# VH-VL binders against Ras and Rab interactor 2 (RIN2): the designs that were tried, part 28

Target 1, 92 residues: Ras and Rab interactor 2 (RIN2), of Homo sapiens (Human) (q8wyp3r787to878)
Amino acid sequence: FQNYLRVAFQEVNSGCTGKTLLVRPYITTEDVCQICAEKFKVGDPEEYSLFLFVDETWQQLAEDTYPQKIKAELHSRPQPHIFHFVYKRIKN
Below, E stands for the ipSAE of ESMFold2; O stands for the ipSAE of OpenDDE; V2 stands for 0.75 times the mean of E and O plus 0.25 times the DockQ between their complexes.

## First folded at step 23 (VH-VL; framework fv_romlusevimab)

Design y2 (from u5 with heavy chain P103M; at its last look DockQ between E and O 0.72; V2 from the best seeds 0.62)
Fold by ESMFold2, look of step 23:
Structure y2 (fold): chain C 92 residues (1-92), chain A 122 residues (1-122), chain B 108 residues (1-108)
Amino acid sequence: as target 1 above (92 residues)
Amino acid sequence: QVQLVQSGSELKKPGASVKVSCKASGYTFYDYYMNWVRQAPGQGLEWMGWINTYYGNPTYAQGFTGRFVFSLDTSVSTASLQISSLKAEDTAVYYCARSRFYMGSGSYFDYWGQGTTVTVSS
Amino acid sequence: SYVLTQPPSVSVAPGKTARITCGGNNIGRKHVYWYQQKPGQAPVLVIYYDSDRPSGIPERFSGSNSGNTATLTISGVEAGDEADYYCQVWDTSSDHVVFGGGTKLTVL
């Protein structure tokens, strides 16, 4: 439950796909990016990063952040915020 | 337009108390934590902690437990800092500043109050 | 706790480029934010997420962050840029905000 992280993979020519990752609560964004590079078979992982989409804005997540903690913060309110973790290219 | 308007400057004697208020407008108050930042004369910025504006629970930085109390009046979108048993070393400008409630992605202060000078002198 | 180190002062001639550094252990794994503070005024955010500018901040303000050093760069420096500049991070280990000690920019 708290060990799962939903990540969308966004690529121009293949659209958007999603994967639910089994992760530990303390996984860093850096580690999530490594897992995503393997799972989505990305050949140039240095050109990708994990992003958070929330409040109609994108933000690239820094390597030492904890996506599960961010998820818990966004879920802490009774009225849920809609958000997505997206593995995508840094430059468009 | 986002605004954080702080209460006026205060002159106090050692041992007194002071309450600095910060009234927020132009945004959804509970979507942002309220932070307090101290700046002693001629010194740099020192983060004191924040208060969760939805649940009202404060978090204090090291060295700001005890005499420093953060509180809210959500009915008027106001955060307050109370300092008890004032000491000369509490002489500083005190700022409020907002940050998003999901701070795990990064905490930064896009809007600041104008500052409130608290002067503690014998 | 996590420490950010800034030079106490930087001097630059008008029209030249000022570079203000912010040192921290593995700071490149974090996002860095920069604030400008003029005397008697509140700080103003000038850079967030290492290199993004808030609305109203001119393009001559830029930022970078890698390894152990983040840098605020101000090209075409003007007298109006004289201020104290602070770097800041969010330390995910302690859940604390950390400011650098500040850098006084003097425009000769």
Scores: ipSAE 0.720, ipTM 0.924, lowest interface PAE 1.1, mean pLDDT 92
Fold by OpenDDE, look of step 23:
Structure y2 (fold): chain C 92 residues (1-92), chain A 122 residues (1-122), chain B 108 residues (1-108)
Amino acid sequence: as target 1 above (92 residues)
Amino acid sequence: QVQLVQSGSELKKPGASVKVSCKASGYTFYDYYMNWVRQAPGQGLEWMGWINTYYGNPTYAQGFTGRFVFSLDTSVSTASLQISSLKAEDTAVYYCARSRFYMGSGSYFDYWGQGTTVTVSS
Amino acid sequence: SYVLTQPPSVSVAPGKTARITCGGNNIGRKHVYWYQQKPGQAPVLVIYYDSDRPSGIPERFSGSNSGNTATLTISGVEAGDEADYYCQVWDTSSDHVVFGGGTKLTVL
C-alpha cells in the first residue's frame, strides 16, 4: 500500500482544497477522519465523515473500514475507476 | 437486468463430489466479486467466501477450506463451487451472490442466485 | 471472530411495527445490511448501509445502527412481511462477511 491518501474537502471538485495525508496502510476511516478534522480545521468533526465517490455514487465509509485498502483495490482493477475520498458533512 | 442463474438440484452419495454453477448476466461479470453462501436445512445463512472474478483469486471463509473450491469460466460469466468428499453435513442450499468489486467499504449482496440444493444421502 | 446476535423470533400483529435487533460489539462502527428471506426463496436485500433502501423496497422498511445494536424496523406490517430476516456485516479485522443467526418474523 502507498503511504499517502488524497482527501478532498466537502466536494469532489474542490480545486485546491484537497490534502494529501501520510497514513499507514491499515489506518481506519475513523483515524483518517480525525486527521481530516485537524487538517481542514473543522470545529464540529462529529458532523463530518469520510466518503468514497466512485462510479458516480457516494458511499459513506464506516469507521472501521480501511481507506488505503479500498484505494489499493480500486487501483488493482483492470479498468481504471475514477474515485475520490471526500471529507464532508453528513446529510441531516 | 441482473441475473444469477444456478445449476439444478444435486443428490449425491457421501464421498462423492459436486459442482454447482452460477451464471451471471445483465452486468459486467468482472466488476463484481462472486460470493458463496450456504444454508443448511432450517439454519441460517453462512458465508463461504468469495472469488475475484477478474483475477480468479478465491478467498475462503474459516471452515470452508480444503474440500471447497471456487472457480471461474469467465468466457461464459460463470462461477462454480466444487465440493469434494461430500458429507451428510454438506446437505444445504448453496447460493451465489454478487458483491461490489472493492471490499473494505462494506460488502453486501445485492443480487442472489436462486440457490442450489445439494443433498448428501447414503 | 465477530458475532452478530439476533432474536430467534419476533411476532407482530398486522398493521403494527416490528423491530428486529442485531447485536454486535461496536456494530455502530460498521455498516449493517439486512436481508429478507421467505420460505423456499433466496434472500433479498432490504437495507444497506444501515438505513438505505434498495429500489423496490417499501418505505415501511427502515434501519438504524448505533452503539452495539442495529435495528430493522418494519412499520405497518403486512402478512407478506412474514419471513426470516438476517443482518450482515463485513468484519474488517478478519476480512469475513458475518451473518446474524436470523430472526423469524411472524405476522399474527
Scores: ipSAE 0.552, ipTM 0.906, lowest interface PAE 1.0, mean pLDDT 93
ESMFold2 (binder alone), look of step 23: mean pLDDT 93; pTM 0.951
ESMFold2, look of step 25: ipSAE 0.666; ipTM 0.913
ESMFold2 (binder alone), look of step 25: mean pLDDT 93; pTM 0.953
OpenDDE, look of step 25: ipSAE 0.499; ipTM 0.898

Design y3 (from u5 with heavy chain P103K; at its last look DockQ between E and O 0.09; V2 from the best seeds 0.00; counts 0 for: pae E 14.3 > 2, placed apart)
Fold by OpenDDE, look of step 23:
Structure y3 (fold): chain C 92 residues (1-92), chain A 122 residues (1-122), chain B 108 residues (1-108)
Amino acid sequence: as target 1 above (92 residues)
Amino acid sequence: QVQLVQSGSELKKPGASVKVSCKASGYTFYDYYMNWVRQAPGQGLEWMGWINTYYGNPTYAQGFTGRFVFSLDTSVSTASLQISSLKAEDTAVYYCARSRFYKGSGSYFDYWGQGTTVTVSS
Amino acid sequence: SYVLTQPPSVSVAPGKTARITCGGNNIGRKHVYWYQQKPGQAPVLVIYYDSDRPSGIPERFSGSNSGNTATLTISGVEAGDEADYYCQVWDTSSDHVVFGGGTKLTVL
């Protein structure tokens, strides 16, 4: 696994709002959310979660999932997929 | 395909103990919590709690502490519910159901066992 | 504790639309999940995240959630839709899963 994870803030096409996180391969979604809360300086991190945008669909990641593993799996697929990890509010 | 297969019906006397098993297949056992849900005859669904299948840590809902014990046998992808000191009011169908926990969204149960009827009668 | 309130029963004629409500304080701020339970069977997830349908669930089933009420809507009701329906949420304060009391849908 690569030791970086690109995470966008609030939306997929957010311009320069995304940040590259240096994270270990088996970091959990919960841990990534904590890092994102700090990096994006959110005041209410309990209302945010990590989402995967892939195949035109949004998927909230469970806390105990591994984003780096998900990333690796997506990269290993025979057909390339465009995907994004997005740190955003759970509900608006 | 995902399957949760529970043990068969139980008929017990008050004061006895019962152990209901739930064998999971078709998915990675430790990727999901295993939940237990009780349904008394003619009543609604009642969440009893869950167990973390990776760490083996149980969490019991209010009202289900003490006599109720969640356990695992990860070698055979099986979760178990043990009820001790059975009472007549424990008569119910008990379901296992898998879930993941999503921050702020909680859990939902996408697959259920077929249920195990536990009857407590003198 | 957080409480979800459902009507005990709803009756609908075949082909008509059934609406089952689930009331909860500020439930629109939560994600609501719905389950169908037919007699003698285990519950089946029919709606998750308020309005999403699992694979295999007909488009006749839809969900909405706003304010203090979540609603399961079943259009073109069929005899096979006769069942008990339960709403469910996760309560942040208690860290508990909470089910509604269930609604018996009768197809006339």
Scores: ipSAE 0.435, ipTM 0.863, lowest interface PAE 0.9, mean pLDDT 94
Fold by ESMFold2, look of step 23:
Structure y3 (fold): chain C 92 residues (1-92), chain A 122 residues (1-122), chain B 108 residues (1-108)
Amino acid sequence: as target 1 above (92 residues)
Amino acid sequence: QVQLVQSGSELKKPGASVKVSCKASGYTFYDYYMNWVRQAPGQGLEWMGWINTYYGNPTYAQGFTGRFVFSLDTSVSTASLQISSLKAEDTAVYYCARSRFYKGSGSYFDYWGQGTTVTVSS
Amino acid sequence: SYVLTQPPSVSVAPGKTARITCGGNNIGRKHVYWYQQKPGQAPVLVIYYDSDRPSGIPERFSGSNSGNTATLTISGVEAGDEADYYCQVWDTSSDHVVFGGGTKLTVL
């Protein structure tokens, strides 16, 4: 069935905004980055990546990872974790 | 493995309409934008625009914002170009071509359909 | 409105080097892509990101891009290289793809 992924877009000069993406459960990080580049209209998409912000730490997600699986694991924990998927520049 | 297979050539009269289809296979359809490129006889390549295969929203190049409509049938991985109110100057080969927006600041076409010739003749 | 300018034709003897230019304002700040089109066939990507070759494209095809000129270079030209060649950029400011007018390469 349908699934959703909330992604924040972080840009140095415009702050942070978010979009909810309609995605398949098996979508890869590379696929999400492609969608984000289009949706956020970035002109230099090779300089951006998807990051996970969880427990006040940042992790760059490798292109062959599955954000929906990561989200499901975080939701399954006994204590809820605050986390965000963030599309941002690799050097920022 | 990647294939873009277009519908057959069409002979039309002025004022008619035509629909050119492009069936994709061998890759994840929503990972690539579908582009349409026109080539009139003896002329160069002319980009007509693209359609976002995930959201279905089209973008049309300057000069193609009227009689030209891009559409999708995602259930069969097919993009279509419809041209209404055909004119003699619409005589051309029409190509579909995929592009991956993510891999750089530019858009390029790594695979092309075989082309569909539309001939508009009275 | 971004414009790419190519010479209409280039002639080269077999075994020699062909150079096909693509002129554009500050084209060196863009990524340039090159396509080969033989008569009755769809275009084929031969260079992407200025200088990279897709799998199956021989090493005698090379590309460069700086300033206002991108160049497709074909060394050791063969009769089978006779085709039309198009340069292409994506103009991020307009979100438009732009093709050059094409260059007919004749091997004689």
Scores: ipSAE 0.000, ipTM 0.618, lowest interface PAE 14.3, mean pLDDT 86
ESMFold2 (binder alone), look of step 23: mean pLDDT 93; pTM 0.950

Design y4 (from u5 with heavy chain P103E; at its last look DockQ between E and O 0.11; V2 from the best seeds 0.00; counts 0 for: pae E 5.2 > 2, placed apart)
Fold by ESMFold2, look of step 23:
Structure y4 (fold): chain C 92 residues (1-92), chain A 122 residues (1-122), chain B 108 residues (1-108)
Amino acid sequence: as target 1 above (92 residues)
Amino acid sequence: QVQLVQSGSELKKPGASVKVSCKASGYTFYDYYMNWVRQAPGQGLEWMGWINTYYGNPTYAQGFTGRFVFSLDTSVSTASLQISSLKAEDTAVYYCARSRFYEGSGSYFDYWGQGTTVTVSS
Amino acid sequence: SYVLTQPPSVSVAPGKTARITCGGNNIGRKHVYWYQQKPGQAPVLVIYYDSDRPSGIPERFSGSNSGNTATLTISGVEAGDEADYYCQVWDTSSDHVVFGGGTKLTVL
């Protein structure tokens, strides 16, 4: 699991698709965004970011965060937390 | 209604110990890290570290790895800071503050305790 | 070892705009949080995620973060805005919270 990160792509007019990315454990949010821009063929990558959706709230991840560390921390809590990493527009 | 209520201010002599408590209410205690922040008279805010409220494992900032101990009593949703071998330089206001667990420990502090003044003088 | 640099003080006339800076190496890659602290009180969160306001914070408070500088902007400054203001980041490489040194805002 440590080399994989599931990311959904959300666009208002295209629906929701997802990919499982092969990533290094210390990949940054900035690097994930670059990979997502290429994999989802986004023409305006500066308008997108990686978000965490958990407990019915959205939180934009800073570029220097580590999604694999966040995932590990969420898994370490005794109660299950349903969460999604979502690549989406900052403005929607 | 989220609330962090700290224990009362303390006047101590050098070499003594003090325990500052922070009782949380209005939220699920183990969903948030508890942070400790100090502020010496006339000075800025200094992060001391945090404690994982479920597992009880602390992280101490540099300079706080010796005489400072974070602890929990989860049965009453209370975090505590113990300072041993008190020095005059420990005179400060001590705050507890919560941060969300899944944003990484210590990302930001949405609720703060009222502060506890510890004065160390002979 | 990540360092945030704030000016020690900023003076602004009532009704004018105050800008309080927070300098840090590549701070635009981080999220910046701002706190207001009035004398004898606990800090209060006024900006999170660089530019978002908690409920109850006036629209006069805004934030930006780009490159090596984050800025707290207070338009239409009032006497009640006199306080110390702290910027803060979480440095994920050290797993430490870092505060700036604080800026005293004086309304003259």
Scores: ipSAE 0.124, ipTM 0.799, lowest interface PAE 5.2, mean pLDDT 88
Fold by OpenDDE, look of step 23:
Structure y4 (fold): chain C 92 residues (1-92), chain A 122 residues (1-122), chain B 108 residues (1-108)
Amino acid sequence: as target 1 above (92 residues)
Amino acid sequence: QVQLVQSGSELKKPGASVKVSCKASGYTFYDYYMNWVRQAPGQGLEWMGWINTYYGNPTYAQGFTGRFVFSLDTSVSTASLQISSLKAEDTAVYYCARSRFYEGSGSYFDYWGQGTTVTVSS
Amino acid sequence: SYVLTQPPSVSVAPGKTARITCGGNNIGRKHVYWYQQKPGQAPVLVIYYDSDRPSGIPERFSGSNSGNTATLTISGVEAGDEADYYCQVWDTSSDHVVFGGGTKLTVL
């Protein structure tokens, strides 16, 4: 697994708002969210979560999932997949 | 249910050609590489190479270039192995197996075909 | 080329623990995969990523990998465990899948 994870803020096409996180292979989504909260300087991290945008669908990642594993899985396919990790507010 | 179903046993003369098919079902064909593995009688497993099911690009292992050709019929989720100019030493069971490729970790084979016995005899 | 070395055979009594080794230069830096093959059947993945078990594989099967040796451990061996076992890695240098020579496990 790669030791970096690109995470966009709020939206997929947010310009240069994305951050590259240096993370271990088995870091949890919960931990990634903590890093994102710090990097993006959000004041209410409890209202945010990590989402995966792939195949024109949004998926909220559970806290105990592994984003790096998900990334590796997507890269492992013969067919190219465009995907984005996005740290954004949870819809009420 | 993931299934890889291979064509039946083949008996060929030296110099002839054979084509072994592997039909995939129960999963998205394009999401996995299809690998070919040879096993001579009483011998171990030998990786022959793989084919990219999306692009159709084959990669052959050392020793399996020239007479061995991987191909696809994506319309029926089928991978094929063709061996030309058959030799007695080509007598073996040939397996297809799906895999994904993980950078730095490589591939492993979570599902296999049942195998196809190819016998080359005069 | 990268080479994986397995003992040709291992014998174990029922209920005992079998250990099948797979030697390779710095194999501990690779991920090792293990397959079980019974006579007349296709191989079955029993361990992936050194120690993970696919669904349906009993907990009796475990794997470890460090240094120059990977090990498949089968505790409480049953008659049905009699089979050939192959280790496998991906060699980055050659970009090839490499299998060990296989180990025949005999249940006495």
Scores: ipSAE 0.263, ipTM 0.786, lowest interface PAE 1.1, mean pLDDT 93
ESMFold2 (binder alone), look of step 23: mean pLDDT 93; pTM 0.952

Design y5 (from u5 with heavy chain P103A; at its last look DockQ between E and O 0.88; V2 from the best seeds 0.68)
Fold by ESMFold2, look of step 23:
Structure y5 (fold): chain C 92 residues (1-92), chain A 122 residues (1-122), chain B 108 residues (1-108)
Amino acid sequence: as target 1 above (92 residues)
Amino acid sequence: QVQLVQSGSELKKPGASVKVSCKASGYTFYDYYMNWVRQAPGQGLEWMGWINTYYGNPTYAQGFTGRFVFSLDTSVSTASLQISSLKAEDTAVYYCARSRFYAGSGSYFDYWGQGTTVTVSS
Amino acid sequence: SYVLTQPPSVSVAPGKTARITCGGNNIGRKHVYWYQQKPGQAPVLVIYYDSDRPSGIPERFSGSNSGNTATLTISGVEAGDEADYYCQVWDTSSDHVVFGGGTKLTVL
């Protein structure tokens, strides 16, 4: 449907920034992480991943998933689901 | 408390039909797809497909597109599996299991029904 | 189609560590889920997202996933852990769920 993906960047407990990415329909999570590393200017991109926050839970997205497909699935219902894609550190 | 309660076990002859029901409770029914998983005696788990509980459209795994029909009665939060023209090879335990409707982030089964044994014998 | 390979059986002495492998091409790019199934019972989710435990699963169950291999690790194995264990992925290329063939864990 749309070639846009909103991604928030979270680094510390302070405020977050967000960007709307123009992406192809079948962009993978791995590719989104690469774009985010450049756009948010992180120096250690291997320590970050794309996460989905939905239903008050966090999940790290696997590299071979498609964020645009996930977004379309969440929008497929008339009842609203609040969700966010967040580029943040992997806590390890 | 999330529960998936399946109908009782069945003994059938070849050529008959069977309908296995799965009644859901304790959660918003349309927020989860209902999946069907087969396990033949002494064998592993085999995904048969799912049904979208909001729109009612089924998806069948390869090998399950003919004699297997998924359906819903959303008024009573119930999914059903019908198997027609039963064969001896259909002898198995059939499980229902739920997964979140946004499958693109990964489909996995946090709750399962207790299983329904279908036995097909001459 | 995508294939997951598990050893058919693993034997471990009580109190030792069991390791159950799940092989797949580039499985490290996917999330792996693990189920425990005791005889005559429905499967129970024991690991999701490669390494997370659902509520009620003891800490001696852990998981890892990288490269072509995911591993379920059960430390301090008890007789009550005897079961079949299945790995599972969501295959994004086919939009299908794929199970491994299962591993019978024997505690002896």
Scores: ipSAE 0.750, ipTM 0.926, lowest interface PAE 1.0, mean pLDDT 92
Fold by OpenDDE, look of step 23:
Parts: sequence; C-alpha cells; structure tokens
Structure y5 (fold): chain C 92 residues (1-92), chain A 122 residues (1-122), chain B 108 residues (1-108)
Amino acid sequence: as target 1 above (92 residues)
Amino acid sequence: QVQLVQSGSELKKPGASVKVSCKASGYTFYDYYMNWVRQAPGQGLEWMGWINTYYGNPTYAQGFTGRFVFSLDTSVSTASLQISSLKAEDTAVYYCARSRFYAGSGSYFDYWGQGTTVTVSS
Amino acid sequence: SYVLTQPPSVSVAPGKTARITCGGNNIGRKHVYWYQQKPGQAPVLVIYYDSDRPSGIPERFSGSNSGNTATLTISGVEAGDEADYYCQVWDTSSDHVVFGGGTKLTVL
C-alpha cells in the first residue's frame, strides 16, 4: 500500500482540481470523503461521494470500502488500467 | 455474449474426489475473478471463495479450507473446483460466478454458471 | 463475521407490491446486491449497488438501502416473480462475500 491517494474533483479530466491525499492504507471511503470535503471546501458534503472511474465506467464507492486497497489491486495488474478516484456530487 | 459453462452432474462415494470445471467465454477471462458458490439442497447460497484469474491466487472463505482447491487452466479460460475426501454434507449444487477484478470496491456476480450438482452417497 | 438477515418467506397477491428486507449492521454503509433464483436455475442479478438494475431487469424491481436495512421492492408482482431472493454484500473487513439466508417469494 502507498501512503497517498490522488483524488480528482467533480470530473476525471480536471487536471488542475486533483489533490494528493496522504492517507493510511486502510482508510475508509467515508474518511476519504471527509478529507476531500475539507480540501475541496465543499459546503454540502452529504451531497458528495467518492467514485472510481475505471474501464469507462463509474462506480460509487460504499462508505466502508478501502480506496487504497482498490488502488493496490488495480496497480497489481501487469497491464495498467487507467483509473481515477473522483470526489463528485451524487446524482439525484 | 458472456457464458460460464460448468461440467456435468457428479455422483460420488464418500471419501472420493470430484473436480468441477467452469469454462468462460465471451469476455476477457483474466479481467474478472472467478467465484465459487455452494448451495446445499433446500438451502441458501454460500460463498466459497474466489480465484484471481490472472495470477491464479485463490482465496477461500472460512469453512472452505483444506479439502477445497481452486485452480485454473487459463489456456482454455477454465476455472476448476476440486473437492477431496468428499462427505455427504458436500452434496450440493456448485456454481461458478464472475466478479470484477477489483473486488475491494464491492464484489457482485453478474454472470453465473448453470451449476453442477454433486451428490455424495454411499 | 458479518451477517445478513432475511425473512424466510414473503407472500403477495398478483399486482401488489412485494418488499423483501435484508438486515445487517450498518448495511447502509455497504452496497447491497440482490439475486433472483427460480427452482432449478442459477441465481440472476436483479439489483446492484443498492438500486441499479442490470439490463433486462424490469423497472418493477427496485432497491433501497439505508441504516440497518436494505429492501428489494417488486411492484406489480407477477406469477413469474415467484422465486427465492438473496441479498449480498462484500464485507471489506473480512474480505468475504456474505449472502442473506434467502427469502421465498410466493405469489398467491
């Protein structure tokens, strides 16, 4: 496990909005969201969640998942998969 | 189209071994984990574990260690479940089911094999 | 170990709405998946990520998840909906897939 997690804000290709979070290996998605809410200065964090964009699909991560574990799994593949963690608003 | 085709029904004596196969087609085999699920007669679904189809590393659920072995033949996109020292309580339908390779995000089974009935009887 | 609890059976008249619950400690913090299994057949995914429907699953099927209870709702129940329904989660703590005990839905 690496001690950092790159998270984009709102969209995948927002090169200037991404932030690198220093996080523990077993930090939960819930905790990551809290960090993101603070760093991205969102006023309504309950409207946001952490998403994984991989293989042209979006996946909202459950609160009790481990983004760092997901990252490690993706990195463990010999063939790299392009993926992004994105802190963005939940669809209504 | 995605298909998981399992081997046929098995009738075994206690103490014997059985190997159930699951041949995958219609997708990239190594991009998904292969899971095994047991269902005893009249009972619910029970997750047995999974195997990483790229590296071949198996993970067994609690209660399915020892006599249960997951294996692969990647050349033919086939996963196998071997059960040794069969017991009467091993009588069940065994399913293979694929899940996404990054299971840490939450695993679910979008495609299932048709199931293989294993009957253990003296 | 994480445990999911389902009622053993639910009965509903045709055209009515069936609700199948899946209880789990803070299950609302997880994603819940639902499977339909008819006699002699393999399970079929009917709901994933709490409320999403796979292609081919009728809109009559819906899911919700909050607190300690996830619910599969089947509106306008048809005879063909009679089946066993299983909820499922991934327990990240143990890295185990957990199924509920299943619910037999009977269409009266």
Scores: ipSAE 0.465, ipTM 0.895, lowest interface PAE 1.2, mean pLDDT 93
ESMFold2 (binder alone), look of step 23: mean pLDDT 94; pTM 0.957

Design y6 (from u5 with heavy chain Y55T; at its last look DockQ between E and O 0.78; V2 from the best seeds 0.66)
Fold by OpenDDE, look of step 23:
Structure y6 (fold): chain C 92 residues (1-92), chain A 122 residues (1-122), chain B 108 residues (1-108)
Amino acid sequence: as target 1 above (92 residues)
Amino acid sequence: QVQLVQSGSELKKPGASVKVSCKASGYTFYDYYMNWVRQAPGQGLEWMGWINTYTGNPTYAQGFTGRFVFSLDTSVSTASLQISSLKAEDTAVYYCARSRFYPGSGSYFDYWGQGTTVTVSS
Amino acid sequence: SYVLTQPPSVSVAPGKTARITCGGNNIGRKHVYWYQQKPGQAPVLVIYYDSDRPSGIPERFSGSNSGNTATLTISGVEAGDEADYYCQVWDTSSDHVVFGGGTKLTVL
C-alpha cells in the first residue's frame, strides 16, 4: 500500500482543491474524514463525507471502509481507471 | 446483457469430487470479482469467498478452506468451484455472483448465476 | 466475526407496508445490501448502498440504515413480493461478506 491519499475538496480535482494526505494503509474513511476536516478547515464536519468518483459515478464511502485499499485495488486493475477521492458535503 | 451461466446439477457420492463452472458473458470478465455462495436446503445464503478474475488470486471465507478450490479459465470467461472429498453436508445450491472490484468500498452482487445443485448421497 | 440478525419471518397483508430489519453492531457505519430470493430462483439485488435501487426494482422498495439497524421497507406489498429477503454487508476488518439469516416475507 502507498502511504499517501489524494483528496479533492467539494469537487473532482480541478485546480488546487486537492490535498495529499499521508495516511496508513488501513486508515478508515472515518479517520480520513477527520483529517480532511482539519486540513480543509471545515466548521461543520458532520455535514461532510468522503466520496469516490469513478466510472463517472459518485459513491459515498461508508465510515468503516478503507480508502487506501480502494486505491490499491483500482491501481491493480489491468486497465487504468480514473478515480478521485472527494471530501464534500452530503446531499440532504 | 450480463449473464452468468452455471453448469448443471450434480449427484455425487461421499468422497467424490465435483467441479461447478460459471461462464460469464456480456461484460469484461476481469473487471469484476467472481464470488461463490452456498445455500443448503432450507438454509440461508453463505458466502464462500471470491476470486480475483484478473490475478487469479482466490480468497476463501472461514470454513471454506482446504476442500474448496476456486479457479479460472479466462480464455472462456469461466470461473469454477471444485469441491473435493464431498460430504453429505455439502449438499446445497451453489451460486456464482459477480461483484465490483472495490472491496475497500464494499462488495455486493448485482448479477447471479442460476445456481448449481450439488447433491451428495450414498 | 460480524453477525447480521434478521427476523425469521414477517407477515403482511396485501397493500400494506412490510418492514424487514437487519441488526448489526454499528451497521450504520457500513453499507447494507438487500436481496430478494423466490423459491427455486437465484437471489436478486433489490437495494444497494443502503437505499439505492437497481434499475427494474420498483420504487415500493426502499432501504434505510442507521445505528444498529438497517431496514428494508416494501410499501404496497403485492403477492409477488412474497420471498426470502437477505441483508448483506462487507466486513472490512475481516474482508468477508456477511449475510443475514434471511427473512421470509409472507403476504397474507
Scores: ipSAE 0.482, ipTM 0.897, lowest interface PAE 1.2, mean pLDDT 93
Fold by ESMFold2, look of step 23:
Structure y6 (fold): chain C 92 residues (1-92), chain A 122 residues (1-122), chain B 108 residues (1-108)
Amino acid sequence: as target 1 above (92 residues)
Amino acid sequence: QVQLVQSGSELKKPGASVKVSCKASGYTFYDYYMNWVRQAPGQGLEWMGWINTYTGNPTYAQGFTGRFVFSLDTSVSTASLQISSLKAEDTAVYYCARSRFYPGSGSYFDYWGQGTTVTVSS
Amino acid sequence: SYVLTQPPSVSVAPGKTARITCGGNNIGRKHVYWYQQKPGQAPVLVIYYDSDRPSGIPERFSGSNSGNTATLTISGVEAGDEADYYCQVWDTSSDHVVFGGGTKLTVL
């Protein structure tokens, strides 16, 4: 069983880069943040979180949420909503 | 601009049925689930469940599976709650409230109907 | 079944700060939403995502959430703030909405 999660990494001075993560279907946001801290080599992981960008707005995802489930929900409409999961600093 | 307008108050006898309507306007109806919330006199808010406005599939909270039916008329952007075999304990204010169709990032109610009082008296 | 606990009532003098708590096991791992309900009226969302204010909610309303407690804070309390206040979470384990029992705020 394989699932993929595309996550962008946003930094003020380096723009956005992205990686496709191979994750379990019910990985939590907290665990995704741990993987992102390693993959994007951040030194201060407590200052970062996973965000959802959808409908021109940002929302920080709570630690006990499931990004794969959110993705499935967002794909459940005939016109897919455009969205991004973004690992970025809290407060920006 | 977003509005949820509910039908008027109802006075019913035990054993009757009631249908509470909630008409939505000012937004894309199927982009939000419609929730039903009950509040008995002097009591707190109690989530009854929701209906997926795109699929028409309801989800009922524990204790609301027997006499409570959620339905839609998408042609007029209206959700309805039907309560059958009314009991005195069903006396409450019933609210509709919308939540985003992707509840996995958090389900919360940014807009509420004005409430419909259902009174069941013997 | 996830449970949220609120004190039944809080009293505060005008101009002072009211703090209304919402207790839940590991609630800091969740987002908390707060609603104000005045008598005979529908609830109104006053805080979402723990600490964000919807448009039109005064800055004196604020929220915090960590550990096992979320708190709604109302500074410079006015008589018009008298209401019942409910906390609410989305419980990802059950896919259910959970409300706290409500707190009556009295300004006296």
Scores: ipSAE 0.755, ipTM 0.927, lowest interface PAE 0.9, mean pLDDT 93
ESMFold2 (binder alone), look of step 23: mean pLDDT 94; pTM 0.954

